# Designs tried in a protein design chat: VHH binders against Translation initiation factor 2 subunit alpha (eif2a). Part 26

Target 1, 261 residues: Translation initiation factor 2 subunit alpha (eif2a), of Pyrococcus abyssi (q9v0e4)
Amino acid sequence: AREYPEEGEFVVATVKRIHNYGAFLELDEYPGKEAFMHISEVASTWVRNIRDYLKEGQKVVAKVIRVDPRKGHIDLSLRRVTQQQRKAKLQEFKRAQKAENLLKLAAEKLGKDFETAWREVWVPLEEEWGEVYAAFEDAAKDGIDVLKGHVPDEWLPVLKEIIDNYVEVPTVTIDAEFEITVPKPNGVEIIKEALIRARDRANKEKDVEVKFTYLGAPRYRIDITAPDYYKAEEVLESIAEEILRVIKEAGGEATLLRKEK
Short names: E, the ipSAE of ESMFold2; O, the ipSAE of OpenDDE; V2, 0.75 times the mean of E and O plus 0.25 times the DockQ between their complexes.

## First folded at step 14 (VHH; framework vhh_nb_b201)

Design d5 (from c5 with D102Y; at its last fold request DockQ between E and O 0.52; V2 from the best seeds 0.00; counts 0 for: pae E 2.6 > 2)
Fold by OpenDDE, look of step 14:
Structure d5 (fold): chain B 261 residues (1-261), chain A 124 residues (1-124)
Amino acid sequence: as target 1 above (261 residues)
Amino acid sequence: QVQLQESGGGLVQAGGSLRLSCAASGDIFSYYAMGWYRQAPGKEREFVATITSGGSTYYADSVKGRFTISRDNAKNTVYLQMNSLKPEDTAVYYCAADLSGYIWTGSPDEYDYWGQGTQVTVSS
């Protein structure tokens, strides 16, 4: 880890002391480093009372606007952080902390210190994946063997256990609608059976979940959760094809409608 | 997946006290930040209190001085002692866990796991 953040970097910080002219913060990612946030950098609008915006103990995402390593001075800005940037940084930070905690647990289980874990597991995975939690997610998705060759084999069983228990497979959800009509006395049953069959078939696939919702005749909503967009779209296509085929054979009509995002 | 189970909710008179408990499954409890949220009918879920893995606590202004959050790592349990209860404290109380171990006072989306909730009703 770097001793000092870089100018322009987004950092997670904790408000420690508030004054009428600004606040002092500790950088959570840089232990022992204190930063200053001038009152003019707290908000884009005129700040009359800084305590209306900040509280002691509050976690914030701030932008580094000045670093003087010689003096140990770090200046932060809150007003220069967009909501999107804040969200992104928090997510990144949380993922890193989660990975670290999972690794700590692994180390404990193996009777190893965290320094060893850092050297043998964290560093290699970070070098390969760019983010350790991403490696864990891949292991959750594709199996622990994805980590083979990157970490010592002795770590694999315990990491597998931990990953299987605490790391969720990343998923995406897409949605669409069907318009379905079957002009037969048993048309409703035919539609129901077709949807159930399609759902159940898709749900047999690993990490795929399909849900149908009745919106009122003739409209049905489909929600597909899958590991990625490609898989989700593939499943949608497959389901759509099956539904269209079955409904057509029954003398009905079916149309897939994609919602505009 | 970590499961959270709340208990201790019930009916209490104004000025009374309740102690909520949340038991967490798994063996990683000591690394979690734990939190309590509540949701009253027709209202949004709101932050009540959090405790970090290191034991630091943070409270909503509405409950500060009345509620105390604590944890027992040996029992994988987080507690919420609620004193001087008011009718406006009536809500479903939810336990939450954050694997990052940090105090998060923002969106409920920042937590990884949630309990099913326990009903707390404070009568006038």
Scores: ipSAE 0.556, ipTM 0.846, lowest interface PAE 1.0, mean pLDDT 91
Fold by ESMFold2, look of step 14:
Structure d5 (fold): chain B 261 residues (1-261), chain A 124 residues (1-124)
Amino acid sequence: as target 1 above (261 residues)
Amino acid sequence: QVQLQESGGGLVQAGGSLRLSCAASGDIFSYYAMGWYRQAPGKEREFVATITSGGSTYYADSVKGRFTISRDNAKNTVYLQMNSLKPEDTAVYYCAADLSGYIWTGSPDEYDYWGQGTQVTVSS
């Protein structure tokens, strides 16, 4: 709800006008606020022509380096944003926009204007989860009842329908390594077939994905993606039991090596 | 879940034209950013064009001036008009949708939903 960004904040801004000395941008997250980016803040190297780096209508992630609320002056920097910071901000911004679009749909279906949806749903969920889309993800994973007590009950059926249609269940990934040897001329093929069979069986389950990576004999890495750590561990145990059985029947040896994560 | 269905592919002689269509299911098409991508055999999927929810368009250098992306929100449909086709345009063309409405890099990772693809073959 803040009217101005804070110094050091990462913001999404849209380039509006470009001059040789810098660019004027509109702050997408702060309606009506215009900011300035001096040419020296566009890149870490010498900028000969600012139009090689910026185009009108372009959206950028920038760092707020100065705010003067009295005069309404906001200064931005592109060069002071690392790739990691840019990526994180983009994910945050896109997630917020997805949540907003879903809430607009919910409001339409319930016959409410968006201002009512913002006040009754957005604000309480943002306060409790820090991010509205995260609340939608929790509801997708654990059921709509996680939202009870935070939003009026009349929203729950519509939100459930929308979340079921548009929000994917968040997942976790664990990894482990196998040491596998089969002292036979066709040992590599036996190992490959066993890994493929176990992988393909596990991948039939909803929201489960298993990958094997050859690290160099005798080592093989397994990555398991699942809805939660309990399920991921269950899948790992099932695969390990199958691999050990098949490899021992073939006259080989298999050992599961765990990482602590 | 959102469903995307491409149509309009086929065989065409070099220099010819095709118009691809992509119909989207769901209630919020006007909020989507839509994109077209293509994949030739043995190659990675490459960016062709995108149109934001606000109507801004972006094109790969290889198709600028020849291809035009457009959308019709009343029909829940995005189009790719392909003119002056070349044999190197031969590929499976995929439609993609992004629920946030903003496309930053054109990377396939930015899109949430993908169609099944439609074959475009340009002979000469």
Scores: ipSAE 0.526, ipTM 0.812, lowest interface PAE 2.0, mean pLDDT 89
ESMFold2 (binder alone), look of step 14: mean pLDDT 81; pTM 0.828
ESMFold2, fold request of step 15: ipSAE 0.465, 0.473, 0.431; ipTM 0.803, 0.811, 0.783
ESMFold2 (binder alone), fold request of step 15: mean pLDDT 81, 80, 80; pTM 0.827, 0.823, 0.824
OpenDDE, fold request of step 15: ipSAE 0.428, 0.406, 0.441; ipTM 0.777, 0.764, 0.782

## First folded at step 15 (VHH; framework vhh_nb_b201)

Design e1 (from d4 with S56D; at its last look DockQ between E and O 0.85; V2 from the best seeds 0.00; counts 0 for: pae O 2.4 > 2)
Fold by OpenDDE, look of step 15:
Structure e1 (fold): chain B 261 residues (1-261), chain A 124 residues (1-124)
Amino acid sequence: as target 1 above (261 residues)
Amino acid sequence: QVQLQESGGGLVQAGGSLRLSCAASGDIFSYYAMGWYRQAPGKEREFVATITSGGDTYYADSVKGRFTISRDNAKNTVYLQMNSLKPEDTAVYYCAADLSGYYWTGSPDEYDYWGQGTQVTVSS
């Protein structure tokens, strides 16, 4: 880890002391480092009272605008951080904190101290995945066995329990369109039943969500949410086969329409 | 997944008091920062109060001195005692949980879980 942040870097900091002319903050990612934020860097508009914007104990995402390692001076800006930049940095930081807290819970359940948890679980997972929370997400998605060989086996049951309860599986969403016609008096009902059946069948799968939207005859939109693109495409293929088969048997026509990427 | 359930809302006269409760599911409550937000009709959701995992409390200026946030880890519950209520306090009040356990800028995007909300109406 670097001793000092770089100019232009976004950092997480905790407000420690507020003055009329600015605030002093501690950098959470750089232990022992204190930074200063001048009142002019708090907001893009004129700030009359800095305490309207900052409170002691508050965590913020700030941009490093000046670093003097010789003097140990670090200047931060809040006004120079866009909402998107803030959100991205915040998510990164919070993922680490969430992972840490989940691991603390695991350690507590096993009657182990956090140091042991750090050594036996955190370090190995970080080395392999680059980020512990990413490892947890993979375990949530693909099963706890993805962690086998990386952490002691005694951790796996408790980690599984925690991951299943507190870690959301990453998802992707794809969409497509069906053109469906059934030249029968009850054609609409036939189409509806076919779509409902296909949807309900797909939705029984773990971490899969299928939704149909009527766009006006003969067009129907399908949205599929799944853990990854491969699974989403697999589900779409399966649904398409079923719909095409059922509609054909009913004397109708069905076509899957997809936009070219 | 963590579920949050608010209770204690209702109709109260100006100057009156209400106590909101939020019960959280799971066994990780002690690690969460818990917060209250509110949304009035036609307005954006705004920060009301938060309590960190360490027990530090922070309030919006509009409620400071009137509202008190507290938590009972044994009951997995966070409370909002609202005194000296004003018509301007009328809103749907939402409970929120942050697994990081910290106090941030007060943006709704910083919290991981939300309750469904409870209506608070203060009549003049």
Scores: ipSAE 0.295, ipTM 0.682, lowest interface PAE 2.4, mean pLDDT 90
Fold by ESMFold2, look of step 15:
Structure e1 (fold): chain B 261 residues (1-261), chain A 124 residues (1-124)
Amino acid sequence: as target 1 above (261 residues)
Amino acid sequence: QVQLQESGGGLVQAGGSLRLSCAASGDIFSYYAMGWYRQAPGKEREFVATITSGGDTYYADSVKGRFTISRDNAKNTVYLQMNSLKPEDTAVYYCAADLSGYYWTGSPDEYDYWGQGTQVTVSS
């Protein structure tokens, strides 16, 4: 809710006017505030033509390098933003924009104006989750009932429909390695069959994906994608138990090597 | 999940024209920025054009003046009119959607949904 950004803050800004010496931008997160980016701050290399780097109407992630509230001056830099800082800020902005767009759709479907949707849904969810899209993700993962008691019940059916159609469940991926040997003429086929069977069984579970990669005898990599680390570990243990059992029954040896990340 | 389906690709002689269409599923098409991207064999996917939810258009320098992006929100469809086609325009063309509704840098990682692509081949 600040009137001005802090120096060093990363902001989303919209390019409004481009001149040979720099560009004027609006601060999306600070309504009514205009900032300036000098051409020397557009890129780390020499900038011959500022229009090779900026287009009017474009949004950018920029660093605030100077704020003078008494004069109303705000200076921005693009060159001082790392790719990782840009990616993080962009993701934050897009999550908020996605949540707002989905709430607008929900309001349309209920015949309510957006001011009502903001007051009855946005504000309570932002207060409780810190970020409205995070509430939508929890509802996508754990069901719409997570929102009960936080928003009026009349919103729940429409929000469930919209969240089910437009919000992806966050996932994590872990990896580990197996060492597997079967001292038989058909040992490779036995190992292949065991891995395929375990993979296919695990992949029947909702929101779980398992892949094996041959690294060269006796080593095999497993990659597990799941809704959270607890589930990913549970799947890994289940697969390991199945592989160890099948390989030992075939007269072989199997060992699971876990990696920390 | 939003689904995107391109159509209108094919074989065309150099100097000719072609119109690509991309139909989108769902109720929130009007909020998306819609883009066209292309990928030639052995090359990275490259930006062609974007139209924002507000109707502003942005083009790669290589196609500016020859291609026109447009949208019809009532039909949930975005179009790419491709004129004065050249052999270097040969590629698979992809439709993409960005739920933010704005133009950023044109990087493919800014887009949330992708079509399966339609082949455009420009011969002499």
Scores: ipSAE 0.573, ipTM 0.805, lowest interface PAE 1.4, mean pLDDT 89
ESMFold2 (binder alone), look of step 15: mean pLDDT 81; pTM 0.828

Design e2 (from d4 with Y32F; at its last look DockQ between E and O 0.80; V2 from the best seeds 0.68)
Fold by ESMFold2, look of step 16:
Structure e2 (fold): chain B 261 residues (1-261), chain A 124 residues (1-124)
Amino acid sequence: as target 1 above (261 residues)
Amino acid sequence: QVQLQESGGGLVQAGGSLRLSCAASGDIFSYFAMGWYRQAPGKEREFVATITSGGSTYYADSVKGRFTISRDNAKNTVYLQMNSLKPEDTAVYYCAADLSGYYWTGSPDEYDYWGQGTQVTVSS
């Protein structure tokens, strides 16, 4: 593992000591490394009291703005981290910690130490998937056989048990809009029934969720949550075909306009 | 799937105490960060307390000094000792578990598993 972070890297750090001029933090991903965050880097506004922003023991996502390996100095910034960057780093770190905890349990169940689990499971999966938890998610979605050939076969039964018990299948959401009109006295009820039927049929599928939202005549929004984008698009196409058919048979008009994200 | 079951709720007079318990199923409890959340009628679910897998504790400002979170890994159970109860503490209290074992922002989205809740009612 790398001894020092790179300049520009986003890291998880734990606040250890707070002073009026800044804070000292431990780098969770770089054991034994301490970093400093000057008070000017805590927030984009002028900071009167640093303790309004930082607490001892708090974990934060910070950007590495300076590294001097010769002196062991690492400088961090909180204000230079966008909310998007913070969320991405937190997700990455949390997913790595979840994968590590699941692998520790797997090693315990097989009677192996964690060093062996790291070498035989973590390293090959990280190399192939880039992230171990992503491999676990693929196994949860598509079955344990996706891991065959990447880890020794003896791990597969215990990993299957653990993944089935503790790893959720990842999902994606796509959006689209329909324009729907039915020029009849009961047109709104015809539209509502068609949408409800299509939604309820799609929602019977495992790991699929469809929601319609009325945006104002003649517009209706559809949100589809599914295991991947290909499935989500397949569901959208199926719903669109059903709605178009039913609405045309009722003497109306339906058009799929756009996908909202 | 991990299941969480809260117990110990009920009706109590203001100034009184209750102890909530949450029992977790499965064999991975010691890796969880365990949290308590509450939801009053017509309000958003809000953070109350968290205890990390390492034992560090964090509290919402509104309960600090009055509530204590603790865990017993041998019993797969997390506790919330609630002292000096106020009518504004009235809510359904939910137990939550985060497999990463860490405390982050206290957002409900950070938790993987949730219990069904136990009602706490504090009368004036």
Scores: ipSAE 0.574, ipTM 0.844, lowest interface PAE 1.7, mean pLDDT 89
Fold by OpenDDE, look of step 16:
Structure e2 (fold): chain B 261 residues (1-261), chain A 124 residues (1-124)
Amino acid sequence: as target 1 above (261 residues)
Amino acid sequence: QVQLQESGGGLVQAGGSLRLSCAASGDIFSYFAMGWYRQAPGKEREFVATITSGGSTYYADSVKGRFTISRDNAKNTVYLQMNSLKPEDTAVYYCAADLSGYYWTGSPDEYDYWGQGTQVTVSS
């Protein structure tokens, strides 16, 4: 870990002391480092009272605008951080913390210290994936074997357990509509059975969730949650094919309706 | 997945006290930041209190001085001691867990897991 942040870096900080002319903050990612935020850097508009914008104990994402390692001075800006940048930094920070905690748990289970975990697991994964939590997500999605060759094998069982329990697989959701008509006295039942079968079949797949919603005859909504768009689309195609086949065999008509993106 | 289960809710008179508990499943509790939220009828869910994995506590202004959040890692449980209760405190109280162990703004989006809630009713 670097001793000092770099100019231009976004950092997570905690407001510690507020003065009329600025605030002092501690950098959460750089233990022991204190930074200063001048009142002019708190907002893009004129700040009459800095306490209207900051509170002691408040967490902020700030941009580093100046670093003087010789003097130990770090200057931060709040006004130079967009909402998007703030959100991105927060997400990054949270993911890093989650990954760290998961790794700590793994280390504990293996009877290893965190330094060993850092060296054997964190560093290799970070080098390969750029972000350890991303590695965990891939392992959650594609199986623990994705980590083989990157970390010692002894870590894999415990990491698998932890990842399976605490790491959510990234998902995407797509939606579509079906128009389905079966001109038989039991047509509604036929449609229902077809949809249920298709749903249940799809839901057997790992990390796939299919939901049908009745919108009023003859329209039905399908929502598909899957690890990625490709999988979601694949599932949709499969379901559509099945539904169309079953409905056609029953003497009905089915049409998949997709909204234009 | 981590399950959170709240308990301790009920009916109490104004000025009274209640102690809520939230038990978490799993073996990762010590790394969680735990929080309490509440939702009154017709209102949005609001932050009440949080305790980080390190033990730092934060409170909403409306409950500061009256409520105390604490945790027992050995029991995988977080507590909310509620004193000097007011009718305005009537709500469903929810337990929440953040795997990062970190407190940020108290936004519900910061938490990974939620309980089903426990009803607290304070009568006048």
Scores: ipSAE 0.714, ipTM 0.911, lowest interface PAE 0.6, mean pLDDT 92
ESMFold2, look of step 15: ipSAE 0.487; ipTM 0.791
ESMFold2 (binder alone), look of step 15: mean pLDDT 81; pTM 0.829
OpenDDE, look of step 15: ipSAE 0.671; ipTM 0.887
ESMFold2 (binder alone), look of step 16: mean pLDDT 81; pTM 0.828

Design e3 (from d4 with S53E; at its last look DockQ between E and O 0.70; V2 from the best seeds 0.00; counts 0 for: pae E 3.5 > 2, unsure alone 64.6 < 65)
Fold by OpenDDE, look of step 15:
Structure e3 (fold): chain B 261 residues (1-261), chain A 124 residues (1-124)
Amino acid sequence: as target 1 above (261 residues)
Amino acid sequence: QVQLQESGGGLVQAGGSLRLSCAASGDIFSYYAMGWYRQAPGKEREFVATITEGGSTYYADSVKGRFTISRDNAKNTVYLQMNSLKPEDTAVYYCAADLSGYYWTGSPDEYDYWGQGTQVTVSS
């Protein structure tokens, strides 16, 4: 771990002391390091009262704008952090903390200390995946065996249990539209039944969620959530085939509409 | 997958007190940061209080000095003691959990799990 952050780095910090001219913050990722945020760096607009923007004990994502390791001086900016950057940094930070806590739990269950867990599980996974939580997500998605060969086998059962309970499988969502017409007195019912049947069939699959939305005749929207784009597309194809077949058999017409991306 | 269940809400007169409880499922409670949020009709969900895994607390200015958040890890429960209640405190109160163990004062969507909420009504 680096002793000091780098200029341009986004950091998680806690507001400790607020003055009229700025605030002092502790860097949560760099224990023992204190930083300063000048009032001019708190917001993009004129700040009349810094306490309108900052509170003691508040957690913030800030950008490092100056570092002097010789003096131990770190300057932070809040105004230079976009919402997207803030969200990204928070997500990264939280994922690391979540992974650590899950590993702590695993260690406790195995009667091992965290140092051992760090050495035997954290370091190898980080080296391979770049991020431990990413490894956990892969294990959640593809099974615990993805971790075989990277960590001692004795960890796998407990990690599996924990991952299955606490790690969500990453998902993607795709959407499309159907144009469906059935020129029969009970045409609406036929369409409804076809969509419900297709939906329910797809929703039986693990980690797949299908939703239909009526947009006004003859248009229906489909939203598919799946572990990855490949699976989502596969599901869409399957559903489309089924709907087209059923509607055709009923004497109707169905067309899948997708926007070119 | 973790379930949170709030209790203790109800009708109370201004100046009165209520104690909310939130019970969490699972065996990882000690690693959670726990928080309370509230949402009044027609308003956005707002932060009320949070407690980290280590027991550090943070409060919204609007409730500071009146509300106290605490936790019992043995019972997998977080509490919100609400004193000197005001009509402005009327809202649905939600329990939230963050597996990072870290509390955030930003968007509610940063928490991992939420309860169904409990209604608190303070009459004048």
Scores: ipSAE 0.410, ipTM 0.767, lowest interface PAE 1.3, mean pLDDT 91
Fold by ESMFold2, look of step 15:
Structure e3 (fold): chain B 261 residues (1-261), chain A 124 residues (1-124)
Amino acid sequence: as target 1 above (261 residues)
Amino acid sequence: QVQLQESGGGLVQAGGSLRLSCAASGDIFSYYAMGWYRQAPGKEREFVATITEGGSTYYADSVKGRFTISRDNAKNTVYLQMNSLKPEDTAVYYCAADLSGYYWTGSPDEYDYWGQGTQVTVSS
């Protein structure tokens, strides 16, 4: 929306020309704007040869350190971008590019040009979710119907196909520990069968993965991967209830231990 | 989900050549930036070459002039022609795909999909 970036802003830029004293870059997010990065801003270390750090056509995340709209000068820095800042901006930009590419494929499959896809799909999803790829992730997680009412219905089948094939649901992993004893000659087999049954039942759920690790009697570790922490805790609680019940029925004792922060 | 399948690895004498291929599944291959990476025992995975969706190529200094990356979008395949091979080129070679289609720094973390790898062994 803006004609010029603000000082301090992180931008994506494409290296266009490299000289011994610096590089000229185009601002991907500000069409028609060219910026300059002095060799002293390329890295925090002494830079002997700028071509060891920059290649023509390469995209970089850079910090805007000076803007002079009267002269049309924009200065950029790589060395003033922390790894965290670079990763955050890179993720944002690449997620937008991935969403755009998937929408282009959807438009091709539906026989629409990209201008129509932009107007009918991109804009409404960006307005509602703030980020189109986030809408795709929600649809991958909760089903395509989350998009209903936001985009024309004719898009839903093709978007479902593409999202199901190319968009992975973000996951989290939690862990916990059980202390389990069964005072019987076949106690270990009883414990193993209970753990396997609970694991296999939980693994039938979409986007849930459960793994047990024997730590040495009486300790057993469980790792749960799920779409979010609420679901992961729900699965853990369900497994714990089953394990505690089965082990008590077998004449044993079981306790769930949690790692506290 | 994108599936990548490497082929063409094997044993070769120093000074010889190999051509690696990587076939990709799906119908958005033309949007990928495709890369080759390698990992020798006990070392981290390192960049070898990248070809963008638009066909621009980038190489690690250690292979420049000896290796050539190319792509055939009609066959959903990327290639690595490896000439003048040296024992130091011995590694498992991985094909990688970045759905954004661009060249960034060449870090392995920039790629979304990876093949299973193919062994290249260069003997004296």
Scores: ipSAE 0.365, ipTM 0.689, lowest interface PAE 3.5, mean pLDDT 87
ESMFold2 (binder alone), look of step 15: mean pLDDT 79; pTM 0.813

